# VH-VL binders against q9nrl2r1430to1533, part 263

Target 1, 104 residues: q9nrl2r1430to1533
Amino acid sequence: GGVHELSAFEQLVVELVRHDDSWPFLKLVSKIQVPDYYDIIKKPIALNIIREKVNKCEYKLASEFIDDIELMFSNCFEYNPRNTSEAKAGTRLQAFFHIQAQKL
Key: E = the ipSAE of ESMFold2; O = the ipSAE of OpenDDE; V2 = 0.75 times the mean of E and O plus 0.25 times the DockQ between their complexes.

## First folded at step 14 (VH-VL; framework fv_nezutatug)

Design a38 (at its last look DockQ between E and O 0.03; V2 from the best seeds 0.00; counts 0 for: pae E 14.0 > 2, placed apart)
Fold by ESMFold2, look of step 14:
Structure a38 (fold): chain C 104 residues (1-104), chain A 121 residues (1-121), chain B 107 residues (1-107)
Amino acid sequence: as target 1 above (104 residues)
Amino acid sequence: QVQLQESGPGLVKPSQTLSLTCTVSGGSIDYGYYWHWIRQHPGKGLEWIGYIYYSGRTDYNPSLKSLVTISADTSKNQFSLKLSSVTAADTAVYYCARGPYTADHYYMDVWGQGTTVTVSS
Amino acid sequence: DIQMTQSPSSVSASVGDRVTITCKASQSISRYVAWYQQKPGKAPEPLIYAASYLYSGVPSRFSGSGSGTDFTLTISSLQPEDFATYYCQQANSFPLTFGQGTKLEIK
């Protein structure tokens, strides 16, 4: 990843965070508030962690960045029933992400 | 590499129900997309008929709402159109299409090949 | 319903020409317009989304612009394979509506 690719990852994460449906994804799920989450989800991830990895240049390829974003959505859909507010937000944010990712 | 393919009878008599099926391959009827039916009348433009979301939620063009039903069978990876009480005005090429599920912007990013339906005695 | 009005209804042009097609929405749709190309006997193909973004594989001679109610599709240097009918579509709200089409003919 060059300077152009780093800038693109940063911009995409910012757009995801600013989206109204980002609220389930901003920070890791609280074990206190959701006691069984980490029994089901073994590779937890959130937008604040992804943004930090972008800031530290830990993504070498666009595919690695995209994989973390898709893992975030996959975790949401695995844990949350499809009719929940979390799953609906995840569906909308993922669709937004797919549109934005085409611009990379 | 999602592909959509329409199937159904090419000739339907007036007053009957038009029934079409769209088969999805290279992907699944699941999260993240609206699944649409659109038609194109001879020598005229495109008309959106309606959509289904994987949950079973539908919305229809108000001009057709009382006549149209869209349904899905996710186990067969198919969604279907039924249009009741057809007339010659329903003669068209019928397309299935998909578009991203979003709150406020709706594009069709994959189209089927289309199937011609003629309504005639 | 949001009406989409395309102009012109047809264009005859030569290879190498710049061609501009206009689409006007009956109310503001922000930048939520799509453009489709339909070749004879084929399904529409997505060309542009969100007014100005090309789908993957679309030649760079195609461009889109506009916001609000007025939108433009431009082909900067017409090629023989660009013979087709072009449709705009408002993507802002249901029911989704399309322009009536612009038939582009190679002179």
Scores: ipSAE 0.006, ipTM 0.579, lowest interface PAE 14.0, mean pLDDT 87
Fold by OpenDDE, look of step 14:
Structure a38 (fold): chain C 104 residues (1-104), chain A 121 residues (1-121), chain B 107 residues (1-107)
Amino acid sequence: as target 1 above (104 residues)
Amino acid sequence: QVQLQESGPGLVKPSQTLSLTCTVSGGSIDYGYYWHWIRQHPGKGLEWIGYIYYSGRTDYNPSLKSLVTISADTSKNQFSLKLSSVTAADTAVYYCARGPYTADHYYMDVWGQGTTVTVSS
Amino acid sequence: DIQMTQSPSSVSASVGDRVTITCKASQSISRYVAWYQQKPGKAPEPLIYAASYLYSGVPSRFSGSGSGTDFTLTISSLQPEDFATYYCQQANSFPLTFGQGTKLEIK
């Protein structure tokens, strides 16, 4: 298919996915595995969804992209107590994101 | 409890545009759900038409894509279906439905009661 | 598109009977199958998602199984309120597609 240069959004998503702390965020939460998740989280989102939106050029502004990423983290912190592995991973990944987002 | 209700003209003339609205109550049209349209021709099975997110993201059945437009109005907590150039084949009960935004893929957990649309001259 | 071939198209049974409905996908869809019940003049009601998980409020006499291409809905002991049309649906990918339906009638 050829070599394409990634946009800033695409590149950032790739970096987030490759990060060691991305595992809680790669896919949407399973209702089977977490039956009450969607009773609590009303705006679920994950990196694979954000990547799809980027690929479809659904983000017109950087702020829209950032909002979805922040939503992803806020969902994590809303559902997971602070001392969980998920919340700790989220904290580290969010810090990484904030640094990388300066390039947007 | 979330409830969905279809509304619109029950009779449409051939070649005109079928227009329906789904009003959602007990919950908001927001990020996190697929909002579907499905139809059922008399005595037949179910046919998926398409979906929309509140953001405006849509996907349609390829068999109807050129004729279908789904839109959403978050201020009214509604989403709508437009089907252009209708024929007798478009006579059906039309359902709106909600699909959870999950890793368990795409199913519909809440349905409207359906509205009958007849295409006739 | 993924085709869902549902069988039988109709079945007559009596209260207390064990009833089995099958659905075969044209390609592997993992466990991404839903089942719905529809009574005359009413909207479909969800029964099962992810092949084997019951929606809240669905009686335990209903069960689903299968993975890949072959799926089954089972009613262990048929009740009067179970006479209806049942549909399988693949939830793997768009466009979503349904089986042809199975009309369960009283014998």
Scores: ipSAE 0.101, ipTM 0.789, lowest interface PAE 2.4, mean pLDDT 93
ESMFold2 (binder alone), look of step 14: mean pLDDT 92; pTM 0.947

Design a39 (at its last look DockQ between E and O 0.09; V2 from the best seeds 0.00; counts 0 for: pae O 8.8 > 2, placed apart)
Fold by OpenDDE, look of step 14:
Structure a39 (fold): chain C 104 residues (1-104), chain A 121 residues (1-121), chain B 107 residues (1-107)
Amino acid sequence: as target 1 above (104 residues)
Amino acid sequence: QVQLQESGPGLVKPSQTLSLTCTVSGGSIDYGYTWHWIRQHPGKGLEWIGSIYYSGRTDYNPSLKSLVTISADTSKNQFSLKLSSVTAADTAVYYCARGPYTADHYYMDVWGQGTTVTVSS
Amino acid sequence: DIQMTQSPSSVSASVGDRVTITCKASQSISRYVAWYQQKPGKAPEPLIYAASYLYSGVPSRFSGSGSGTDFTLTISSLQPEDFATYYCQQANSFPLTFGQGTKLEIK
């Protein structure tokens, strides 16, 4: 196959991943490193999972894509107190996302 | 800082429709948040009425679903509650609130001051 | 619906006292519990989310714990401004539901 133009979802995921504050969100939280994470967070998600869903064309509507991104952030804020580095990074990245999402 | 303010008639007759509006200031109805209506009957606890999302999706308390409509006007930075066929049981202080967006669980981190609605003939 | 039952319904205490309020869910709700404080004639104010995390600005004398069905709000040393009604809320599933409230009164 030839080179395909990145969809708006693909482009946004790339931008999110490249953002300096993406580090808490690149992969799923390690159960080994954070043993109680999955006792609290029941719908874990990360940018690599969202990217995979985009690649598989699982998002038919922008709202579905946005819902997963927002879930990712909500998980972060659910588990991490506001004064943590993760929560602070999440706050900044979410703000960036909200701006970019308006273009979808 | 974001602030919420409820507005609407304080008196409604039985069988009429209760209509309230929540005006958001110091922030916008945008992604990342969910907007809620909660009420409190005199001397009683809190009852969740329903919620609306930036996408326009709504969730309602099943006990009230058939009678409740929540809508939003992002251009006015407002969201509204309509409760039809009211009775004395609908007399309460009505609160609008904001919470972070979540897929499955919801908290209210900012509240309006509340507005009293009395249902009486 | 998930029922939230608070205990006690009311409690009298003095400034400096340690106060504990319990909330029991009718079914497991993981850690999806919030606590609110409401003073007469005022709107509820958030204290805790996710069972144990304090909202910004909430004094450290407040703490929350629990998982599953049993949850606790604790005030380590009661202050004059803490006399109010407290509510728990489950955020696990719709419809969202609150406890009946616990009125904390001055002894």
Scores: ipSAE 0.011, ipTM 0.668, lowest interface PAE 8.8, mean pLDDT 91
Fold by ESMFold2, look of step 14:
Structure a39 (fold): chain C 104 residues (1-104), chain A 121 residues (1-121), chain B 107 residues (1-107)
Amino acid sequence: as target 1 above (104 residues)
Amino acid sequence: QVQLQESGPGLVKPSQTLSLTCTVSGGSIDYGYTWHWIRQHPGKGLEWIGSIYYSGRTDYNPSLKSLVTISADTSKNQFSLKLSSVTAADTAVYYCARGPYTADHYYMDVWGQGTTVTVSS
Amino acid sequence: DIQMTQSPSSVSASVGDRVTITCKASQSISRYVAWYQQKPGKAPEPLIYAASYLYSGVPSRFSGSGSGTDFTLTISSLQPEDFATYYCQQANSFPLTFGQGTKLEIK
């Protein structure tokens, strides 16, 4: 997208980062602290990486931006059982994202 | 944007294996979505067949579980349905669909055009 | 399996009419229902998720409501392009199940 669309991506990422449930998603999972994570999750991604991609205008389409955000949530649900605090945070943040993404 | 297109034979004989492919364009199947097969029987409505996750995990309708296999080929950006031992009851329009991967809620936000499969001797 | 029962099975209506379609689940599914529109010879199209949220591009004359077992889809002022079959789908648990459909015809 255009300059207006890229500004909307940045605003959405900022809203996600500021959300109380963003804590599992701010940075990539540590391989040292969680050694098996990268054996299970093939395409790791986090909000800091997505924000940098927005800042560098790496998204050509809104769908590419949305796909990275959805990948972030699906990695959370694939790795974490549904009763964990990470999965519960992911569920709430994803619902927030789906509402905010309607502004795109 | 993302588009899904079913392909496969329109006519299959009883007891054979039905094989269908969904080709995804404008997006990637190895991103974090869930991919579904749904069929629509003449006069009986819609039936979910099963799903495949971006990770390769699958969930199947229990009524079909011993007969159905869903698989993915990321190099072709495709996912496929095989349904063994078909009967006339498997005559339907077959759809592929996509939805967000969620912890416990499964909606289809994109559908393919559908392909008609007739099971007849 | 969760049964989804739609009513009416069919409705005949005129352009400008208000139409309400209901869907009843055999057990509580919270708000986890979706609605789809299917025109003759075409694939289903998503209208609503989570009982009441419209997908992008869906006209505002469509609305949804409900929680638990009882859900409604309302079209506030029917347009010619709205004559179609409508399906509800429970999104709460596998196997995913659909209502039998409501055919909305011009009369």
Scores: ipSAE 0.556, ipTM 0.888, lowest interface PAE 1.9, mean pLDDT 92
ESMFold2 (binder alone), look of step 14: mean pLDDT 91; pTM 0.941

Design a4 (at its last look DockQ between E and O 0.84; V2 from the best seeds 0.00; counts 0 for: pae E 2.02 > 2)
Fold by ESMFold2, look of step 14:
Structure a4 (fold): chain C 104 residues (1-104), chain A 121 residues (1-121), chain B 107 residues (1-107)
Amino acid sequence: as target 1 above (104 residues)
Amino acid sequence: QVQLQESGPGLVKPSQTLSLTCTVSGGSIDAGYSWHWIRQHPGKGLEWIGSIYYSGRTDYNPSLKSLVTISADTSKNQFSLKLSSVTAADTAVYYCARGPYTSDHYYMDVWGQGTTVTVSS
Amino acid sequence: DIQMTQSPSSVSASVGDRVTITCKASQSISSYVAWYQQKPGKAPEPLIYYASYLYSGVPSRFSGSGSGTDFTLTISSLQPEDFATYYCQQANSFPLTFGQGTKLEIK
């Protein structure tokens, strides 16, 4: 909601983007490179989209912002088996997010 | 703020099916989370029954797997527990809970208030 | 199944005391432990995840530590609202399992 909450969302997204394990989440998965992705994942989302929503003040509640970040990770775990580099990166970045999100 | 509320009968006869519902408010069951059923036996600790995920996948405690079904109704923002062939051993307080969806670790960050179920003839 | 064994079963303590509760896993679970507080007639409330991280709104007098098989929950200076039953939970693998509980009572 307020100006201070929007600044916190911006800071958290920046921290996520800067993290070494952000690479699977920076932009939407390519339909050409991964044709079956959109058959499996109903609500795709990525850090660039979340960042744009923060910039446009589209999040009214902290819970809406948190839900989009969690959806991003959940899509990764739903599509990618546990042993893939994507799932391992997702596990580490989600753990980092859970620590940072306590500041909200 | 997300809140969870259990509902269902407080008394069930042996051999019947126990049916409980968890209603989610302040959030969506379709959000990318994990949804759990846990029970607490009289004078004992907590027992995980099973989970349903935003995708519709389920995981069950192996000791209960053939007896348990967990399902979701997105139109009502609810998820439910059915436990068949109940006995006195199924007498407990039943909780629903939410946690993050993860690949390898599961914590419950929101709990319902619990509902007492007694199995007696 | 991973068994979680808590000790002690109960503790009698005074306001201001430091209390330590331990939880031992039957096999290594890395740091995948959560702690919950439960007051009589109420649902469990989350305190700690990943062995040592406090949930938002949890007082800083609570702390957790440990890795592998041995974990502790510490309350540095008891307050009247801290008298409750405490549970550990392993989050490493299914089935998820809980310790039997530690009841913390006013002396």
Scores: ipSAE 0.491, ipTM 0.870, lowest interface PAE 2.0, mean pLDDT 91
Fold by OpenDDE, look of step 14:
Structure a4 (fold): chain C 104 residues (1-104), chain A 121 residues (1-121), chain B 107 residues (1-107)
Amino acid sequence: as target 1 above (104 residues)
Amino acid sequence: QVQLQESGPGLVKPSQTLSLTCTVSGGSIDAGYSWHWIRQHPGKGLEWIGSIYYSGRTDYNPSLKSLVTISADTSKNQFSLKLSSVTAADTAVYYCARGPYTSDHYYMDVWGQGTTVTVSS
Amino acid sequence: DIQMTQSPSSVSASVGDRVTITCKASQSISSYVAWYQQKPGKAPEPLIYYASYLYSGVPSRFSGSGSGTDFTLTISSLQPEDFATYYCQQANSFPLTFGQGTKLEIK
């Protein structure tokens, strides 16, 4: 394909991925490494999936994009106790997202 | 954009159960959010009643916990409040609201318009 | 429970005035404070989150500051539409709690 200007969604996903606290969210949790994850989390999602949806223009409204991002964070906090590295990273990344999302 | 609307009887007799429903439009309660009930006595401040999360987990104000039940119906995109054994002290405007799901920090981003409930014989 | 002590309970001011409302938490709550505006007969509307960030659409004359236990909402130049009741809220711990409110009235 040709070069095009990044949409606001694309740009925000890029910023989220590049954030130091994105590591728990880059891809879906491994069922092998975390055997009980998918027993608890019924709607798994990750930044790579959200990025693909953005690239496919599946988000028609900003609210739909924001919903998926919030679901991603919600899954993290639902599964991980607040004192875990994952939850701490999620807390910081979510705050960053909440600030950036005001521009959408 | 997401909108919330409270509904239920505006008059409840003492000792009965107050039942309210919050209907969500423009968004899904299956999305990763927290959903709250807040009330305001006439001429008074705001009191948090309880919350339900997309997973179905709930948190309640300890002052009301024994009397409060919050539930969700994803098929109707609604969540509800039941407050048993009401008294005149439960007369208030009741609001439902939405906020983000966090590790332990909850704000209310979107509010319903509120519904008045009067407890009277 | 975390208590939010809001002051003043009421304040009279004129259009163009600088108005400051404070909220003190009974224990440290980092920056997890929200501010709401409520007009008579209406639902509260969010103004500030994370102590100092404005929601989209909120005029820049509103600002929030503070961390730990002491928080402030400031209106730099009061406008007619700003006369209302304001509430702070701590989001750090359950049960969630609000300040008792500050009624901002026209002088």
Scores: ipSAE 0.882, ipTM 0.945, lowest interface PAE 0.6, mean pLDDT 96
ESMFold2 (binder alone), look of step 14: mean pLDDT 91; pTM 0.943

Design a40 (at its last look DockQ between E and O 0.79; V2 from the best seeds 0.00; counts 0 for: pae E 3.6 > 2)
Fold by OpenDDE, look of step 14:
Structure a40 (fold): chain C 104 residues (1-104), chain A 121 residues (1-121), chain B 107 residues (1-107)
Amino acid sequence: as target 1 above (104 residues)
Amino acid sequence: QVQLQESGPGLVKPSQTLSLTCTVSGGSIDYGYYWHWIRQHPGKGLEWIGHIHYSGRTDYNPSLKSLVTISADTSKNQFSLKLSSVTAADTAVYYCARGPYTSDHYYMDVWGQGTTVTVSS
Amino acid sequence: DIQMTQSPSSVSASVGDRVTITCKASQSISSYVAWYQQKPGKAPEPLIYSASYLYSGVPSRFSGSGSGTDFTLTISSLQPEDFATYYCQQANSFPLTFGQGTKLEIK
């Protein structure tokens, strides 16, 4: 590994992480803080995990990358009621992602 | 890229159960998407039937809810539609489609080619 | 249910024309509207989501606008391949519902 020009996936992950509404998604939910989370969410994922997969070149197709991002959002909406700060942040971040993903 | 393909009998007798399957390729159904069924009666507009998420969450059109069952089989990468007690009014082209899983806005970004189902004695 | 009233039901136009299709929701649905294009014997294809955003690959001559109850699809300069039936769809609440469609025909 080494320094290289950011791929479209890398750039998009950077933009997502830097977004004001990324805070619910930066890392996996803490089982200590949210004891029932993993009883409900069976496919946990977060931006740090997606970034690592990008860095390891695990995404061969844009669709694979998009699938993981959408999974991340679906987890949020499945667990969090619509009126929560997490769901509201997710709604805005997903809208942002949908616009940016058109470049892929 | 993801592709969807509908399959099932093109002819169903009245009062029987219509069964269709949507096979997904180029992507997995056990990710963050809604998987939809939509139909179009001959010469008419589009009617949303319902959708499913891999978690088992389903939503149905209330006009059809008592007659409709949507299920998913992750092992086959398929999801299915069952419509019981069909009548001539259920004659239509049936489409499966994909859309993002969201909290507030629901649209379909990928569609199957559609399959024609005729209800006739 | 939320009703989507689409107008006109049909329109005849020529290549190069500006075409406008309108969709009115029975209640406010924010910007949660999608537009689809359907050609005979084919499945609907998505054009616009969230009232004004084009899907990848959709020509820039297509545009969408509106918020609340009134929405518009515009084709700035009609091309031969644009003759088809167009549908609006509210994406706000279940059941999802479509407009009755607008058939765009060659004059």
Scores: ipSAE 0.871, ipTM 0.943, lowest interface PAE 0.6, mean pLDDT 96
Fold by ESMFold2, look of step 14:
Structure a40 (fold): chain C 104 residues (1-104), chain A 121 residues (1-121), chain B 107 residues (1-107)
Amino acid sequence: as target 1 above (104 residues)
Amino acid sequence: QVQLQESGPGLVKPSQTLSLTCTVSGGSIDYGYYWHWIRQHPGKGLEWIGHIHYSGRTDYNPSLKSLVTISADTSKNQFSLKLSSVTAADTAVYYCARGPYTSDHYYMDVWGQGTTVTVSS
Amino acid sequence: DIQMTQSPSSVSASVGDRVTITCKASQSISSYVAWYQQKPGKAPEPLIYSASYLYSGVPSRFSGSGSGTDFTLTISSLQPEDFATYYCQQANSFPLTFGQGTKLEIK
């Protein structure tokens, strides 16, 4: 909720986007390039969508913001096998996020 | 603030099915978390029963695999435990818990209050 | 299954003491251990994840360390509210397993 929480959400999203391992998460997965993705992942989300929701003040609670970010990671791990570049990037970015989220 | 609350019968007779429900408030279960059931026998340590992700992914403790079903109802924001053919050995405090969905490390960051279940004639 | 062996099973200590609790995994689990505190009649509460990271709101007198098979939880200066039972949990693979607990009592 409050304006301090929204500023913290914006700061955290910026830190995630700047992280080297953000590349699988910047934009929604292309349906054309990955045709079966949306058959498996029913709640797609990406950092650009999360940033827009922060900008539009759509997150009323820190838990709502955290939930969207955790959804983003779980989609990655659900679709991508453990040893892929995407899953490894997801694991590293999620660990970074868990440390940064302690500020919320 | 996410909160978890167990509900169900406190007393169950042997051979019956134990049915417990965990109600989640302040968050939604159809997000990127594992939803766990854990129990604690009187005077003993903790035993993980299993977990579910809303996508239908489950893992169960092999010691219970033929007896346990964990299910989720996203429309009610609840997940449930069914344990069939109970005996006195199933007398315990039952907890629900949440942890992030990950590929290789699984911990519980939110716990319910626990509900006591006694199995007796 | 990965077995978690906690030592000691109980500790008698005074306010202000430094206490160390150990947990040994039956095989390597990298840094994937969590620690929980449980007070009488209450649910476990998370203290530490990934061997050494404190959850928000956990006092800095708690610390964790270790990797591979050997892990420790340290309370640097006991406070009255720290008398509880402590559990480690391996977070590496299913089934998830807990140590048998360490009861920390007032001497």
Scores: ipSAE 0.334, ipTM 0.838, lowest interface PAE 3.6, mean pLDDT 90
ESMFold2 (binder alone), look of step 14: mean pLDDT 91; pTM 0.943

Design a41 (at its last look DockQ between E and O 0.71; V2 from the best seeds 0.00; counts 0 for: pae E 3.8 > 2)
Fold by ESMFold2, look of step 14:
Structure a41 (fold): chain C 104 residues (1-104), chain A 121 residues (1-121), chain B 107 residues (1-107)
Amino acid sequence: as target 1 above (104 residues)
Amino acid sequence: QVQLQESGPGLVKPSQTLSLTCTVSGGSIDAGYYWHWIRQHPGKGLEWIGHIHYSGRTDYNPSLKSLVTISADTSKNQFSLKLSSVTAADTAVYYCARGPYTSDHYYMDVWGQGTTVTVSS
Amino acid sequence: DIQMTQSPSSVSASVGDRVTITCKASQSISSYVAWYQQKPGKAPEPLIYAASYLYSGVPSRFSGSGSGTDFTLTISSLQPEDFATYYCQQANSFPLTFGQGTKLEIK
């Protein structure tokens, strides 16, 4: 909770967005472009939504913020086979996130 | 901070089903994690039993596969272990643990306290 | 199943000593090794993931290295609280498997 934790969440989200492998995660997956996505993924989420939740102070605990980020990755790995460019990007971005999240 | 706590009976008779529950606090079970069960036999090392993701995906140790069921109850923020047809060989300390859901690697970053289960007549 | 073999099984050491524990996988697991510390009557506690990355709050005297089949945990200068049993875990494929443990005792 508090301003110090929200500033850390904001900084981490900015670092994720800047990462080269953020492209699958910036916005929610389009139902038009990927018609079956929302039949498979029950809790969709993306970096722009997480950033808005930080901006609106919706995370009361650091664990809630971290859980949304991990949900974002798990959605990617559930939907995309391991050899796809999306899953490979997710693997690299998640590794980066795990390093940065130690600062929380 | 996320905490995991095992609960269930400490004594189980042979041939019965061992049933344990892990309660998650300070975090959500329906987040992007694997939720694991691991056991430690008396005076011996650690053995992975299996895991579940809230989507229903499971993987079990092949040595236990026909005997084990892991399930999640997101409304209670809990996941559970059922191990059928237990014998004295199933006497162990049972831990629940979590790790990030990943494509190719599986670490346990939070562990429960552990609960001792004895299988005895 | 990938077998993880730790060496030594036990080591006696003094405060201030440098200790090295090794773990060998029966086949290549890239860098997908974790290390755990377990004190008597307590759950294992995570130390290291991906062979060399320390979890938050783990003292910098702990380090890990290796890739492929051979992995090392090093404690550069033992402290009294480091006397415990250490386990490696391969994190590459199911079933997940652990080394047999290395007990670090006071000399």
Scores: ipSAE 0.332, ipTM 0.843, lowest interface PAE 3.8, mean pLDDT 91
Fold by OpenDDE, look of step 14:
Structure a41 (fold): chain C 104 residues (1-104), chain A 121 residues (1-121), chain B 107 residues (1-107)
Amino acid sequence: as target 1 above (104 residues)
Amino acid sequence: QVQLQESGPGLVKPSQTLSLTCTVSGGSIDAGYYWHWIRQHPGKGLEWIGHIHYSGRTDYNPSLKSLVTISADTSKNQFSLKLSSVTAADTAVYYCARGPYTSDHYYMDVWGQGTTVTVSS
Amino acid sequence: DIQMTQSPSSVSASVGDRVTITCKASQSISSYVAWYQQKPGKAPEPLIYAASYLYSGVPSRFSGSGSGTDFTLTISSLQPEDFATYYCQQANSFPLTFGQGTKLEIK
């Protein structure tokens, strides 16, 4: 194989995944663990899905990539009350993302 | 890439209902954003009216809450404002705007060009 | 409601000048402040979020600072295109509220 330089989207996804507050977002919520999640959240998404879309070059515009990340956060805030660990982690991670997204 | 455009009658009679629509292009309202309405009376500052998320979640300015309804139509990629029982005080430029959906901080990062609504008999 | 007291209401300055606009919140709002620029006949455009972070495309001569109740927008070297009205906004809680605005005019 060859060595490839990460795109800006790839790099940002790596940074998000490595962030301490990424744990609620790494993969889709388990329906077994959270039985009502998909009754409430109609457009589920997670960092692993976003990473896959990046790898498949499905994002033609930075805005499309940003939209999926924002959807991921909005899902978290829709399902999780403010005082939950998930919401708090989401708030911090989103703040981090907003800073990094300005570079896109 | 996302663009917002306000539309609706520019003239409304007193006591009638002001109705405006914001059409979103270059992006879907079925996304992780709040969709806001803001207005600006002639020569005055900005007043936040309220917002909606595509899930149906709304927040309104308490000063207008009893008179304001914000709705979303995902099929048309639009969201709307209705303000009932208008008076001259409701004469303003009305803006729709987008902001990220957050738990504790709310900014507006994309704005429509605004539409002027005059309340006059 | 959280009140945002913006000052001055107007300021006259020349190209190249350093300009400072202040916003004071009626209660502590952490760093949850945004700044907008509005030119005549146009919609507000976002400049700064979270008190100190510039939106993409905003010139680096703009900067924001502050936390708690006192916030500042600074233009380090005024350019001709910077003459406009500026608004602060508290982003901490609903209802969202704006400062009264600062009209930056050419001297």
Scores: ipSAE 0.904, ipTM 0.951, lowest interface PAE 0.5, mean pLDDT 96
ESMFold2 (binder alone), look of step 14: mean pLDDT 92; pTM 0.947

